# VH-VL binders against UPF0305 protein MTH_811, part 26

Target 1, 155 residues: UPF0305 protein MTH_811, of Methanothermobacter thermautotrophicus (o26902)
Amino acid sequence: MKGSDALIMALRNMAATLGVYDLMEVRVFLERSCRFVQERYRAIYVDAYMSMVVDSVLDLKAGFSGTPEMDDARYSLRDALKRLDEINAPTIVGLTVLYRTYVKGEPLHPPGTPFPGGFEVEKKDGVHYCPVKDKQSDNPEALCDICIARQSPLP
Key: E = the ipSAE of ESMFold2; O = the ipSAE of ESMFold2 at other seeds; V2 = 0.75 times the mean of E and O plus 0.25 times the DockQ between their complexes.

## First folded at step 13 (VH-VL; framework fv_cemiplimab)

Design q2 (from z2 with heavy chain E101Y; at its last look DockQ between E and O 0.90; V2 from the best seeds 0.73)
Fold by ESMFold2 at other seeds, look of step 13:
Structure q2 (fold): chain C 155 residues (1-155), chain A 123 residues (1-123), chain B 107 residues (1-107)
Amino acid sequence: as target 1 above (155 residues)
Amino acid sequence: EVQLLESGGVLVQPGGSLRLSCAASGFTFSSYSMTWVRQAPGKGLEWVSGISGSGGRTYFADSVKGRFTISRDNSKNTLYLQMNSLKGEDTAVYYCAKEGYWPQLRYSYFDYWGQGTLVTVSS
Amino acid sequence: DIQMTQSPSSLSASVGDSITITCRASQSIRTYLNWYQQKPGKAPNLLIYAASSLQSGVPSRFSGSGSGTDFTLTIRTLQPEDFATYYCLQSWITPLTFGPGTVVDFR
């Protein structure tokens, strides 16, 4: 499979050259993307996202070869690439989004990430649920529209 | 053992140009971001420029943007700093530095430095 | 840009003393602070990264602490080789910025 193998190979090659300056770009990106998060949660949010980025880079450096989940109806690769270009995402952010979405099949916010009201991203019966996905539909800097998580059932 | 050796520092006139080199050994050069830091005589340290492992992403201090270019030749394990339109304020010892190792690199640090090369800009 | 300050700018101490150097950032840099030691005519050497993590091969008499905007380097039981200039560096975002340095002299 040329498409999925090409993606994994490209991500591994990219990960091999990532370093301190790429990490600094993530921090700038997070400040921009998380500006609407309540201040008390922002520090925890940034730390969780940075951990996810680092873990994704480490997985790829170790030679991860998991099963890609290409072309899921909920998150088209084409839409993800277009969205990443629209927000001028740093290379390492783009790598992380593509890895999490299309190789791991995991949400952009880790399970357990806290949100206002005491809610969090959950995984139930193999499906990820995000408490704020519908609330982010109008946020031009949010990536929720390409995230595999579904909206949590609140009632 | 990791070794970094800068070279090319000489006396140049204001407005002149100069290329510095940093020869690297003891590690997989292309896997690491590299950095230039300078120190004017008797003064503190100043970050100048950085470059990603592939060479595709570059970063500059405002004081040198538009005048300096950073590059690398991964086949020669060599980092370069091209300095144009040199001014007296560019007089300094120029160090190259290597970033640290994953996973601790998440905290963004530089673990090995060269011994520096002196650039003097004066008439 | 994140401005970094250090205090004191210089100090005199004797072998066996314990000293503290502080570094402050103009905005939060979390724990993205490094400490370097530099002797005349020599390159800087990394002592501490991540505010408190001791670099391999650095003696345990060196320690770092702090987060956010205020950071401290402590040298317990000064040795003759510890008389040098010490710099902090914020590595949170570009442009990277160093503190102005602290000169530690004997006596």
Scores: ipSAE 0.729, ipTM 0.920, lowest interface PAE 0.7, mean pLDDT 85
Fold by ESMFold2, look of step 13:
Order: sequence, then structure tokens, then C-alpha cells
Structure q2 (fold): chain C 155 residues (1-155), chain A 123 residues (1-123), chain B 107 residues (1-107)
Amino acid sequence: as target 1 above (155 residues)
Amino acid sequence: EVQLLESGGVLVQPGGSLRLSCAASGFTFSSYSMTWVRQAPGKGLEWVSGISGSGGRTYFADSVKGRFTISRDNSKNTLYLQMNSLKGEDTAVYYCAKEGYWPQLRYSYFDYWGQGTLVTVSS
Amino acid sequence: DIQMTQSPSSLSASVGDSITITCRASQSIRTYLNWYQQKPGKAPNLLIYAASSLQSGVPSRFSGSGSGTDFTLTIRTLQPEDFATYYCLQSWITPLTFGPGTVVDFR
């Protein structure tokens, strides 16, 4: 069994018992993670992230069986698990990060997520770019070190 | 069809203990978070406690934290509320409630309630 | 913790009237507000979730609106079965909190 296939099955098992209280835990986690985001962007970030979380959980509850493909070896599952444990991430956050990163091959911030200065996460030629990845290196609650996105070129 | 049936409500003295049960049927019990809500006579509704589908995550109102525990037995489709160090203010009808159906998870609501069981704490 | 208030605490109305009940949260709960109806001796029934979505089987004379901190339940053309107590509930974060209730009595 491929590592990604075993991961999908583990994520399905985790998702089977997630519910409304787990969503409330995401909201608390986002409050912690977004405290350095300008207030006018916080609601948009929270709503975008919550939609991504719910969609991930619904995919897994429905029995998603997609075939993940990775672009390169920029990160490892071990590194992601260590990072999630370090920040005591809620179970549903951990599920979403792992699903998005290793099953879907998508960045932790969806394309179109707004950032200060009018920048967004973009996908160009199969590579995801995040405008703030390098600036998050000293944020203890950021997960940028395990995100597949690369730093956007500055305009 | 979804049914929730609470039981175990009786008269108990202050300082006593009591376990409430909620028998569930008509849905995949382990897939849904469950909740206890109470209502003192003549008063409004008060959320008491919640529990995840696996039983691994639990939540409590400040008024009961440290005195009540919540659990579930998914093999018996039963939700429990263990109530210790009971006070007069715990006198209430206790309802169990089920979280809403998929795919409406993002809306965070409780769609089915039991008929309640009365707990009276009196000397 | 998020505090919830409701107004009015009670009102009297006749069959056929249209009424409004308001609910206010002490901080933004987005649209995570639910409305429940309760008749004496009975369990609460869900009417509205997500501020404005009708629960299955609820008559269209019930409607909800609002976002953020201010929410309204409207009952158009009251029916005899609508005389009850109405509660709002915030489900944004724990601890979950209900409003104190609004009693709708027959005039």
C-alpha cells in the first residue's frame, strides 16, 4: 500500500467521528493563528479556511479515493506530524492539513486567499505561490514550513 | 426515524450523584456529536455539555465543570451524563440533542431532541 | 464567553399578526445563530439554523435574518400553534449560550 493510500484511509477513519464541536475548535485555533493578521482580513481568512475544512471533512466522510501526486520532496509526512504536535493542533486541523498537503497537493491557504497589499495565493505552471511564506518563518503558530507553496516573487 | 430517550432523572439529595442515559436510534450514532441541555423550572435553556462522535473530546459549561462528566457507548447507542456533587441549582429537566445531518456540518446546530428527564435536587 | 440577549421578553399577539423577535450577541458570531420554539412541557424544536435557513418541515411563515451580532426571527400570519417560547442559540464557539427566551402569548 502506498504511503498516500494508507494516509487516506487513516484520514477517513479520523473524519468519521468529527462534528460541530470539532468545527468550534477550528475557530479557536484560527483566532490563535490569525492574531497577527490585520482585522479587515481576519473574517475573510476565517471564512475561507472554514470552508476548506468543511469541504475536506465532507470529501473524506463521503469516501474520497482520489489519487494523490506530489510535485517533489520538499517536505515529509514526519515533519508535518511533528509540527502539528508541537502546536497542539486540533484533530480536525491536523486532518485538513494532511489531506490538503499530501492527498490533494494544495497549499494551506487556498488560491485567492487575500493578503495585505492586495496579494493572493496563486497557482502558475503547476506551482503554488504564497505571498507571505518567507515572512511567516518566525511565527510559532504558522505552518508555512510544511506548506507546498513557494514564496511569491515580490511585485 | 431519529429517536432520543432520556432516563434516570429522580429526586436526589444535595451532594449526591446521579447518572442520566440517552438511548439513541434511527441514525449512525458514532458519526454525530451529542449534547446535554437543561432547563430549570420556569427558566430558560442552558447548554450543559457536549461530546464528539468518538467520545474522545468533551466540553462543559463552567457551572458544571469538575462535577459532571459526559460519555458515550457507541456499541450501545447510548449517551451518558454522570452528575456528582449535585446542588439545588442543578434541578432541571435534562435533554439530550443530536447535531445536525451531513452535509450541513458547517452550520453547527442541533436538530433532534429527546423529551427530557427531570432531576430534582432537594433535601 | 458570548452573552446573548433577546427582546422583547414577552409579547401578546393575535392569530394573523406578524411579529418580530430580536437576538443580540456580545461579539460577532457570523451566521451561527439558531432559533428554537418550545411549548410548555415539550422539548425545543429547531426552526432556523445558520441565521436564515429553515429546518425541514418548518412553515415558510417563519423567517430569520441577520449576521454578526444582530438577528431577527419573524413570524408572518401567526397561527394558533405558534404561541410558544422562542430561544436563540449561538453555536459559534463553546460554551454554547442561549438567549433568555421570548414568550409569545395569545392576546
Scores: ipSAE 0.622, ipTM 0.861, lowest interface PAE 1.4, mean pLDDT 83
ESMFold2 (binder alone), look of step 13: mean pLDDT 91; pTM 0.941

Design q3 (from z2 with heavy chain G100S; at its last look DockQ between E and O 0.96; V2 from the best seeds 0.79)
Fold by ESMFold2, look of step 13:
Structure q3 (fold): chain C 155 residues (1-155), chain A 123 residues (1-123), chain B 107 residues (1-107)
Amino acid sequence: as target 1 above (155 residues)
Amino acid sequence: EVQLLESGGVLVQPGGSLRLSCAASGFTFSSYSMTWVRQAPGKGLEWVSGISGSGGRTYFADSVKGRFTISRDNSKNTLYLQMNSLKGEDTAVYYCAKESEWPQLRYSYFDYWGQGTLVTVSS
Amino acid sequence: DIQMTQSPSSLSASVGDSITITCRASQSIRTYLNWYQQKPGKAPNLLIYAASSLQSGVPSRFSGSGSGTDFTLTIRTLQPEDFATYYCLQSWITPLTFGPGTVVDFR
């Protein structure tokens, strides 16, 4: 199998055995990662992330293909794998990160995800911007350092 | 038609060991997480253990952790529960259960159960 | 661990009655609450998932509601086959935990 084909096939094989306990691990992981925000915003974020995880699993089960290559060289697969291992990410979280980053080329927070103060992830000129990327630099369990989104320009 | 059939429940002495099995049919076994739930006579339901579809991730209630092991043989469509260091409190009917289908599985529930097998731990 | 309680522990009712069973979690489980029915000597059967979604084949006289920590199962127009024990189950995180059960008996 070729490079990207091998990754997609590995992710599909992993997705075939994911189930309810993997979803529960995501919920625990997300609650730890988001303990810094008010409960109402945590609930919205957790629900949005869970939907993204489910959608990623469903895409892989349906045989999704034909994605563009990433055009940002700052996010190597090896670095992402090391980071996921460092934080002991659940298998399904790792699958979702790798699928979104290297197969779809999409950020870990969907565009339109709300944050306190009315800010959201947005896309301008083909680049995704995240309002909180730099704010997570001191969070040892955050994955923002391997997310393709860049810090939003502040006015 | 989904079917789950538990077996192996017998009378054992305290401190003994026992392996339960759950034979599965009517679905692609390896695609589903599986679960053991028990019920002591006249008592409520208690979750015991769970296992991922591949068998690589396992989960246990605190009351059995370190004493029970869960496994599966996907080539035989069979779920197992190895029970060691048995105590009187382990006396129960043991059920196996199957998780629901994607995408509704996002709501995390179990839709099919076996008939149960009785384990009795007494002197 | 998430503790689950149920109320009442038992009740007596007549055919045609409407009854309500409540379940409470010790912390938010959002809508990750299942309801099971169990008859003597039989395995549990799923009634409701996601707090309010009716499982296929379950009569519409069963309904569920609630979110967060407080949940309700309602049986409208109770039928003879509904006399059973009912359990809630939280499926938010491991360890999974059941409520202690509610016995519904015929008057």
Scores: ipSAE 0.742, ipTM 0.924, lowest interface PAE 0.7, mean pLDDT 85
Fold by ESMFold2 at other seeds, look of step 13:
Structure q3 (fold): chain C 155 residues (1-155), chain A 123 residues (1-123), chain B 107 residues (1-107)
Amino acid sequence: as target 1 above (155 residues)
Amino acid sequence: EVQLLESGGVLVQPGGSLRLSCAASGFTFSSYSMTWVRQAPGKGLEWVSGISGSGGRTYFADSVKGRFTISRDNSKNTLYLQMNSLKGEDTAVYYCAKESEWPQLRYSYFDYWGQGTLVTVSS
Amino acid sequence: DIQMTQSPSSLSASVGDSITITCRASQSIRTYLNWYQQKPGKAPNLLIYAASSLQSGVPSRFSGSGSGTDFTLTIRTLQPEDFATYYCLQSWITPLTFGPGTVVDFR
């Protein structure tokens, strides 16, 4: 079985045992990782991220059967695992990052997520763009360095 | 039908130890985190401990940290609470509880409870 | 840790009355508040999750509202089976914390 098939199987097995306490750990993780986000926008980001986490778990429980996007990932699986370990990410956060990055090929922030100044995550010609990726380079708890989105270009 | 059956509650001396069991049936036990909640006679409810579906992640109230451990045997569909260094304040009915299923679990609640087992810590 | 309070600690009411019970958290828990009903010698029963969502099988005379730190349970047209103790529970983060309870006694 291919490396991507082994990853999908591992993620499905992990998803089968996730529960309420794992969701509480996401909330703690988000409060820690979003501490530089303006308070007004923090709730929006938390809600969007929690929805993405739940959707990822539900997708894995229902059985993923699509074509993995691993070969197109900007950040290697080994580097992603090291990064998740360095920030001591909760199990469910690690599952979500790996699923979205290497199986779905989707950014960690959903397209259409609003940012200050009227910017949002966009998809153009098959490429995802994030308006704040470069701004997170100084945040050691951010996962932007393993997100598939590229920095949005200047207007 | 979901059933949770606590057992093992007895009279025990202060400083003693006791292990409680919660036998589960009617659902895939390993897919759910499990919880212990206690209630002293005539008093309110107190969350005691929780454990992930795999058993690898555990959580405790400050009042019991270092004295209680939680475990599960998924092959026997049984949840355990090991209570050491028991105090009078640990006298309570101990309930086990099951979390709700996905996707409703996103709202983080417990939908089924056992009937409890009484632990009495008395000199 | 998140501290939970409830008001009133007890109340007396008659069948047919409408009552409210208030729960307050020491910090925002968004809508991660559950309401439980407990009768003597019985396990708690879930009434409401997510502050306002009724659990399956719970009569529509029960309703919940609130977000952030302030929450209310309302029982309209009390029935004989509603005389019990009611607890709120925050499920935002560990350690989980219950309110101290509200005893609803028959007048």
Scores: ipSAE 0.730, ipTM 0.919, lowest interface PAE 0.7, mean pLDDT 85
ESMFold2 (binder alone), look of step 13: mean pLDDT 91; pTM 0.939

Design q4 (from z2 with light chain A50K; at its last look DockQ between E and O 0.94; V2 from the best seeds 0.78)
Fold by ESMFold2, look of step 13:
Structure q4 (fold): chain C 155 residues (1-155), chain A 123 residues (1-123), chain B 107 residues (1-107)
Amino acid sequence: as target 1 above (155 residues)
Amino acid sequence: EVQLLESGGVLVQPGGSLRLSCAASGFTFSSYSMTWVRQAPGKGLEWVSGISGSGGRTYFADSVKGRFTISRDNSKNTLYLQMNSLKGEDTAVYYCAKEGEWPQLRYSYFDYWGQGTLVTVSS
Amino acid sequence: DIQMTQSPSSLSASVGDSITITCRASQSIRTYLNWYQQKPGKAPNLLIYKASSLQSGVPSRFSGSGSGTDFTLTIRTLQPEDFATYYCLQSWITPLTFGPGTVVDFR
């Protein structure tokens, strides 16, 4: 509870103990969540997500040098922690979600992640838009409800 | 230099228990996941168990779930395998292994292995 | 669980030969395939990770290729120290699974 510095240090300490078994848990987690991804896009989605996870871990191991981004309300962090616990998220997924949301201020799908119909996550006027956010509201393994991206208009 | 040294392998009776140790040196032990792999006489390699660097996350082959536990003492740089309800099919040389280094670890590999310790389960 | 197979189970070869060993996974493991060499009475030694990346200190006569479900280990210009048993290992998901091994023996 000591603000952004405490969170960053906790994430760095967690990253120091992540290894091959944590990476394998991400792959199992993705297999569970890929039911919403059409077959021809699954490899691309898996690669993008795994790259995001690995990049997050490497950033934390090297020491964070970017400008921290934080939600003003600590209540949102508590909601994210509750949600991650509810889905029994792997530790490395939790690290990645918290890092992207509260340190980088980025959506859980990075800009440029492809979706059916040629749509992508985009950033417009400082706001991230996700083409499938509303479609995921009933998926128990989705984390869209704590993602900073908004639903893209006119899907 | 990375060194891993297993110990504790002996002859035990079926139904017995045994704890194996793996002493680690030459690296920051708590930063690495560790693994147990076994090899029955004349047979191939079989993954047995793994543990995260903190010790908080553990993984087991189906053949040993419920009978074996894995632990580590990061203050002693030591990995353990507690084996209970031993069967003849648990007879093997048991190796400990260390995961590789970031950033290449993203491709998931084990770069250093101990010499092994022989466990014999026989009446 | 991911089943791994290897071919051949054994082979006989002479110093100077080039050989290939095949490993197959029951489902895609992308490039998460390691190759190990084991000599009698010794621990396995890592040769290759990521299907094709040589571990430091491994001679360039060893090479690996493949992705998905089909993988090969090639040893060009066999040396006396290469007569050993070779195992593949999938490291995509738990439980980790080894292939059954390929014995490379002197003809």
Scores: ipSAE 0.728, ipTM 0.916, lowest interface PAE 0.7, mean pLDDT 84
Fold by ESMFold2 at other seeds, look of step 13:
Formats: C-alpha cells, sequence, structure tokens
Structure q4 (fold): chain C 155 residues (1-155), chain A 123 residues (1-123), chain B 107 residues (1-107)
C-alpha cells in the first residue's frame, strides 16, 4: 500500500523529465524487440505500444493516484526491475512497464491489440489474456515474462 | 514567454576548448529536453547534441562524439555545450532549441530556438 | 543514419504564387517529419510537425503532406514574408537529420 504510493511518486518524478529523446529510444527498443514479429504485424504492434507509452506518461503527468491491487502478479517488483536492467531497457520503457503492471494492473499491450490468427489481448473476469505470451519465450528482449497477462487458452 | 539566449561564441584556435551557455526562461526548464543545432556559414542545419530534462541521458552526432559534452544546471535554468579538440569544421552558429509540449510531443519536434552564438575556429 | 534530400535546391517565385517543396528520406520515418523556415541572420522557425500539423500561429497558407519517405510542403498565395530557406527534419531516431534546404527567392 505504502510501497505503491512510493512507486507512484517515483514514476511521476521520472515522467516529469521524459521527452523527445526518450521517445526515440522507445523506437529503437521496439525495432530490436519486434525483430521476430512478422512484418505485416510489426507496424500495428509498434503503434499500439507507442500509444500505451504515451498514455502512461500522460496519466502520470496528470497526477493519477488510484491504484488497483494487482492480484495475479507472477513477478515481484524487485524481479521486474532486475529483468528491465538485464535487457538494458530505456528509462521510459521501464516507467511504462512498472506503471502498467504494478499501478494500473493492465497488460503491456492494450486489450484489442491484434495478433496473427485473429487473436487479441482480452480481459475476462478480471484477468488479462495475451495470445502470444508463451510464444515470446524465445525472444530475450521481450517483456512478456513480467506482463500480468496470462497465456490465452488457445488450441 | 519562452526565451532562449545563447552565449560564449568567440574565436578559438584549432585544438582549443570552449563552453557555450543557453539561458532559458518562460518555462519549467527541468521538464524539457534540450538540443544543440549548428549551422556553418552558408551551409545547412546540423543536429549536434541533445539532453533529457533531468540531464541524465545525452545524445551526440558522430562528428562531435568524444569531443563535446552536453550538460544542464536546472537550478540556474542553463544549458551548456563543452567543446574540446575544436576543428575548423566546428565553425558555425550554434543554436539551442526546446522540445515541444505533451501530448503532441509524441511526434518529436522543437518549437523554440535561440538566436545563436557564433563559434569561429581559425588558425 | 537516415539521409534526407530536398527538391528543388532553390526556386524563384512571385508574391501570390503557389509553390511546392519535396523532402525524401532514405528509409521510412512514418510521419516524423518537421518543416522549418529560416530567414537570413535568424533562427529557424517551426512550421509543421507530424508531416501535416501546423504549429500554433502558422498561417493556413502553409500545408504539409506525406508519410513514409516522401513529403511535401506547400505554400499557397506566397506573401513577402515567405521568401526564406526551408528545411525538413526527420525526428524518428537519432542522429536527427535535416534536409539540405530549399531557397525561395524573389523572381
Amino acid sequence: as target 1 above (155 residues)
Amino acid sequence: EVQLLESGGVLVQPGGSLRLSCAASGFTFSSYSMTWVRQAPGKGLEWVSGISGSGGRTYFADSVKGRFTISRDNSKNTLYLQMNSLKGEDTAVYYCAKEGEWPQLRYSYFDYWGQGTLVTVSS
Amino acid sequence: DIQMTQSPSSLSASVGDSITITCRASQSIRTYLNWYQQKPGKAPNLLIYKASSLQSGVPSRFSGSGSGTDFTLTIRTLQPEDFATYYCLQSWITPLTFGPGTVVDFR
């Protein structure tokens, strides 16, 4: 509870100093992270991720204070920070991951983000499902392992 | 009213050093990334360096990397460019520029520029 | 690095003319293209960001279009204050790159 307040304040302080060069670092990060994504879906994924990044920064700048308790966290905050450091994530990517995962309780891809085969990120009964979470285990720069979404129950 | 005022441009010898300053006013300086752009006499614009609002993240053109350092003092609302090992090709007017505003900043642009300071590197 | 070209390098025009300036990138920069105007002895002024969005206070006779690699700045009904040099800038990734400029002179 108190830890959540300290995290929100830290994220707000970071968001206050983010700018154009941080946005360019996201683009470089996404190009590396999406190198295994099929070409026809890469633009859609990049656009969705960039929108999520911008929305997260704007929420923090506006002083958003409500924090849902995350019920199904696979990773502690400490483990998420370690993972972000391991992949040398840009500051703004780290801010976005921490905000979405531990403050909003939302997946790193917005619900409705399309994936191959017509699948989407969904929210059902308070749980987020990602159609490609397990398929990203071979990508050392993917952040799916710390995303709160579970693998969709697909055939 | 946003204002950016560069200073420190003088004649220097090749191999010399010089520090430029950009005094900022009319906005919350620490909230904005800042940029240096230069223009050699009679030539086009060249991006030189950028720095995050906190000062912790810095970026350089290949032509100046290792020779130039960018910094800021947020308590003095001042941006700096430290130029070392100066060459004739560094002769230019140096401008500082401020990034635009959220949310439109998502499209990455610079909305206010100073009037520039002339650096001349001559034997 | 992303290379930027502009055409024409210069043009002569009269007050009231409509002119078009083209900018090309060596790879896709989506819509991350700015246009700047610069008059002799002065700093550049931002005209357009996001390829087509006018900066506050810029007259509506300026317009921009394009995405990907090909971009256009159009000035309709040239005014005396529009004779200047125009630069495009890609703002997709570092290092940022300007086009070489287009000089718009009096006929």
Scores: ipSAE 0.727, ipTM 0.912, lowest interface PAE 0.7, mean pLDDT 84
ESMFold2 (binder alone), look of step 13: mean pLDDT 92; pTM 0.940

Design q5 (from z1 with heavy chain Q104K; at its last look DockQ between E and O 0.96; V2 from the best seeds 0.80)
Fold by ESMFold2, look of step 13:
Structure q5 (fold): chain C 155 residues (1-155), chain A 123 residues (1-123), chain B 107 residues (1-107)
Amino acid sequence: as target 1 above (155 residues)
Amino acid sequence: EVQLLESGGVLVQPGGSLRLSCAASGFTFSSYSMTWVRQAPGKGLEWVSGISGSGGRTYFADSVKGRFTISRDNSKNTLYLQMNSLKGEDTAVYYCAKEGEWPKLRYSYFDYWGQGTLVTVSS
Amino acid sequence: DIQMTQSPSSLSASVGDSITITCRASQSIRYYLNWYQQKPGKAPNLLIYAASSLQSGVPSRFSGSGSGTDFTLTIRTLQPEDFATYYCLQSWITPLTFGPGTVVDFR
């Protein structure tokens, strides 16, 4: 098990060598992950995720250090690493997932990210809710099972 | 000032091998992905290969996969292209190029190029 | 792989003219389109990234536009140093692909 200081040091070292080819791998990864999303939402979703990836890289380059606050077993570092390996996630995707989950405590989709039907990722009473988490359970390329957001309740 | 200088281009026989070098200066070499682009005489530009700043992630055009290897020695600020099983179609000027800077790099571009080195594959 | 085309293949122009060059991708590359200028015997030089953003030191007579699959490079008030070959490059995904080039010759 890695401590949080060892994790953030490893993430910073990885971030120092990321470049255009890593960004291209994210775009390929996301297109596969979103293959059932309507075309017009796919472009917006890809842009939002790419911005989140870039922001994560820039935060790590600037020396950000957070404290992991969640010890839930579903967020185990070992389980997350196994999941990322199982889907052959690109290095930069793995960095982003680990940073967002264990350093920032933020979901993989920013609050306000739009989805079909007028739903969005929301934060209520300190908990993030994602409208599509349960619908992604059958997508082997989705990372929703290790995302900190919970399924939005039925309307 | 960013400088990139390719070297190693010579005349080689078909089936032969050759290693190109790109000497880099004026920036922290290990922090940047590097790229090889080639141009056959009188023809357009063709992307050949790319490599991450650490050297651990590499990328190739289909036309060179299995024949070319890309590497870097960050202690010597040098990028390499090992070319094996050379063909006439590999005749070109080979350029190395540096990716741009964060945060603008999110738009994925190459801002500095060397002057190139000519590889001729002919019997 | 994403195929890139350019139009025209060549053109002749005079100093002071305004010219446009078109680049097209076989699938959407969003705004991940770069323009390069190349003079004979020289390395390419970056003009524009992100379809429309000028690289530092590039004169404002150069402009780019477009997104998705269709892009243009415009040079207003053509100068003697602008006679060159122009290439577009998609940087959306690997393998990276260039357009075939547009030669801009002095009339």
Scores: ipSAE 0.750, ipTM 0.932, lowest interface PAE 0.6, mean pLDDT 86
Fold by ESMFold2 at other seeds, look of step 13:
Structure q5 (fold): chain C 155 residues (1-155), chain A 123 residues (1-123), chain B 107 residues (1-107)
Amino acid sequence: as target 1 above (155 residues)
Amino acid sequence: EVQLLESGGVLVQPGGSLRLSCAASGFTFSSYSMTWVRQAPGKGLEWVSGISGSGGRTYFADSVKGRFTISRDNSKNTLYLQMNSLKGEDTAVYYCAKEGEWPKLRYSYFDYWGQGTLVTVSS
Amino acid sequence: DIQMTQSPSSLSASVGDSITITCRASQSIRYYLNWYQQKPGKAPNLLIYAASSLQSGVPSRFSGSGSGTDFTLTIRTLQPEDFATYYCLQSWITPLTFGPGTVVDFR
């Protein structure tokens, strides 16, 4: 099997064993990762992230058949795996990051994810922009360094 | 039809050990996380432990951490709870429970329970 | 850990009454709240998940509401089979925690 086909099969096998405790680990992981997000926005952020995780799991359970976009990723698979291991990411978070980044070519926050000041993740001319990418550089548990989105231009 | 049957509950002395079993049928056992919940006589429900479908990820209440282990044999459709260093406060009916179905599982619930097995820890 | 409380601890009611049980979490659990019914000598049975969604086979006289920290279970037109103990469960994060229960007795 080609390297991308092996990744898809590994992700499908992982998805078959995911359940309620994995979902709870995502919520714990997000509480750690969101400590710099204002409290009034945390519920919205958590819901958006949880929906992205659930959609990724359901896609893999349905037998995703598309062509992987591994060559379009900004960072190598090896570097992403190393980063996920460094932060001790939960299994389901790792699955979601790998699926979104290397199979779908989508940012870790979906377009429309709201941020303070009315800013959102947006897609323009095929490029994804994240309003908070540069601000997460001081958060050692953030995954922004392997996300395909670029920093939104200054306002 | 989903069925869960706990067994192994007996009288043991403090400091003793005991292994509980939960026999599962009517569903693909390896695809579901499983849970142990206990209920002391005349008291409410207390979550004890959980385990992923593969058996590779495990979770424990603080009251039992370090004393209890959870495991499963997916080839035998059986969930286990190994209880060591038993105390009087471990006296309870022990239930096993199955998580619900995707996609509704995103809401994190347990839909089927066994009838329980009684563990009594007394001198 | 997330602490769960329930009110009342017990109540007496007659067939045909409407009753309300409340559950409160020590922090927001959004809608990750389950309601269980337990009859003496029996295992718990799931009534409601996601705060307000009825489990398959549960009569429509049961309803749930709330989000965040405050939740309500309502039983309209109480039937003889509804005399039981009711527990809420937060399923937001581990460790999972139940409320202490509400006993609904026949009057």
Scores: ipSAE 0.742, ipTM 0.931, lowest interface PAE 0.6, mean pLDDT 85
ESMFold2 (binder alone), look of step 13: mean pLDDT 91; pTM 0.941

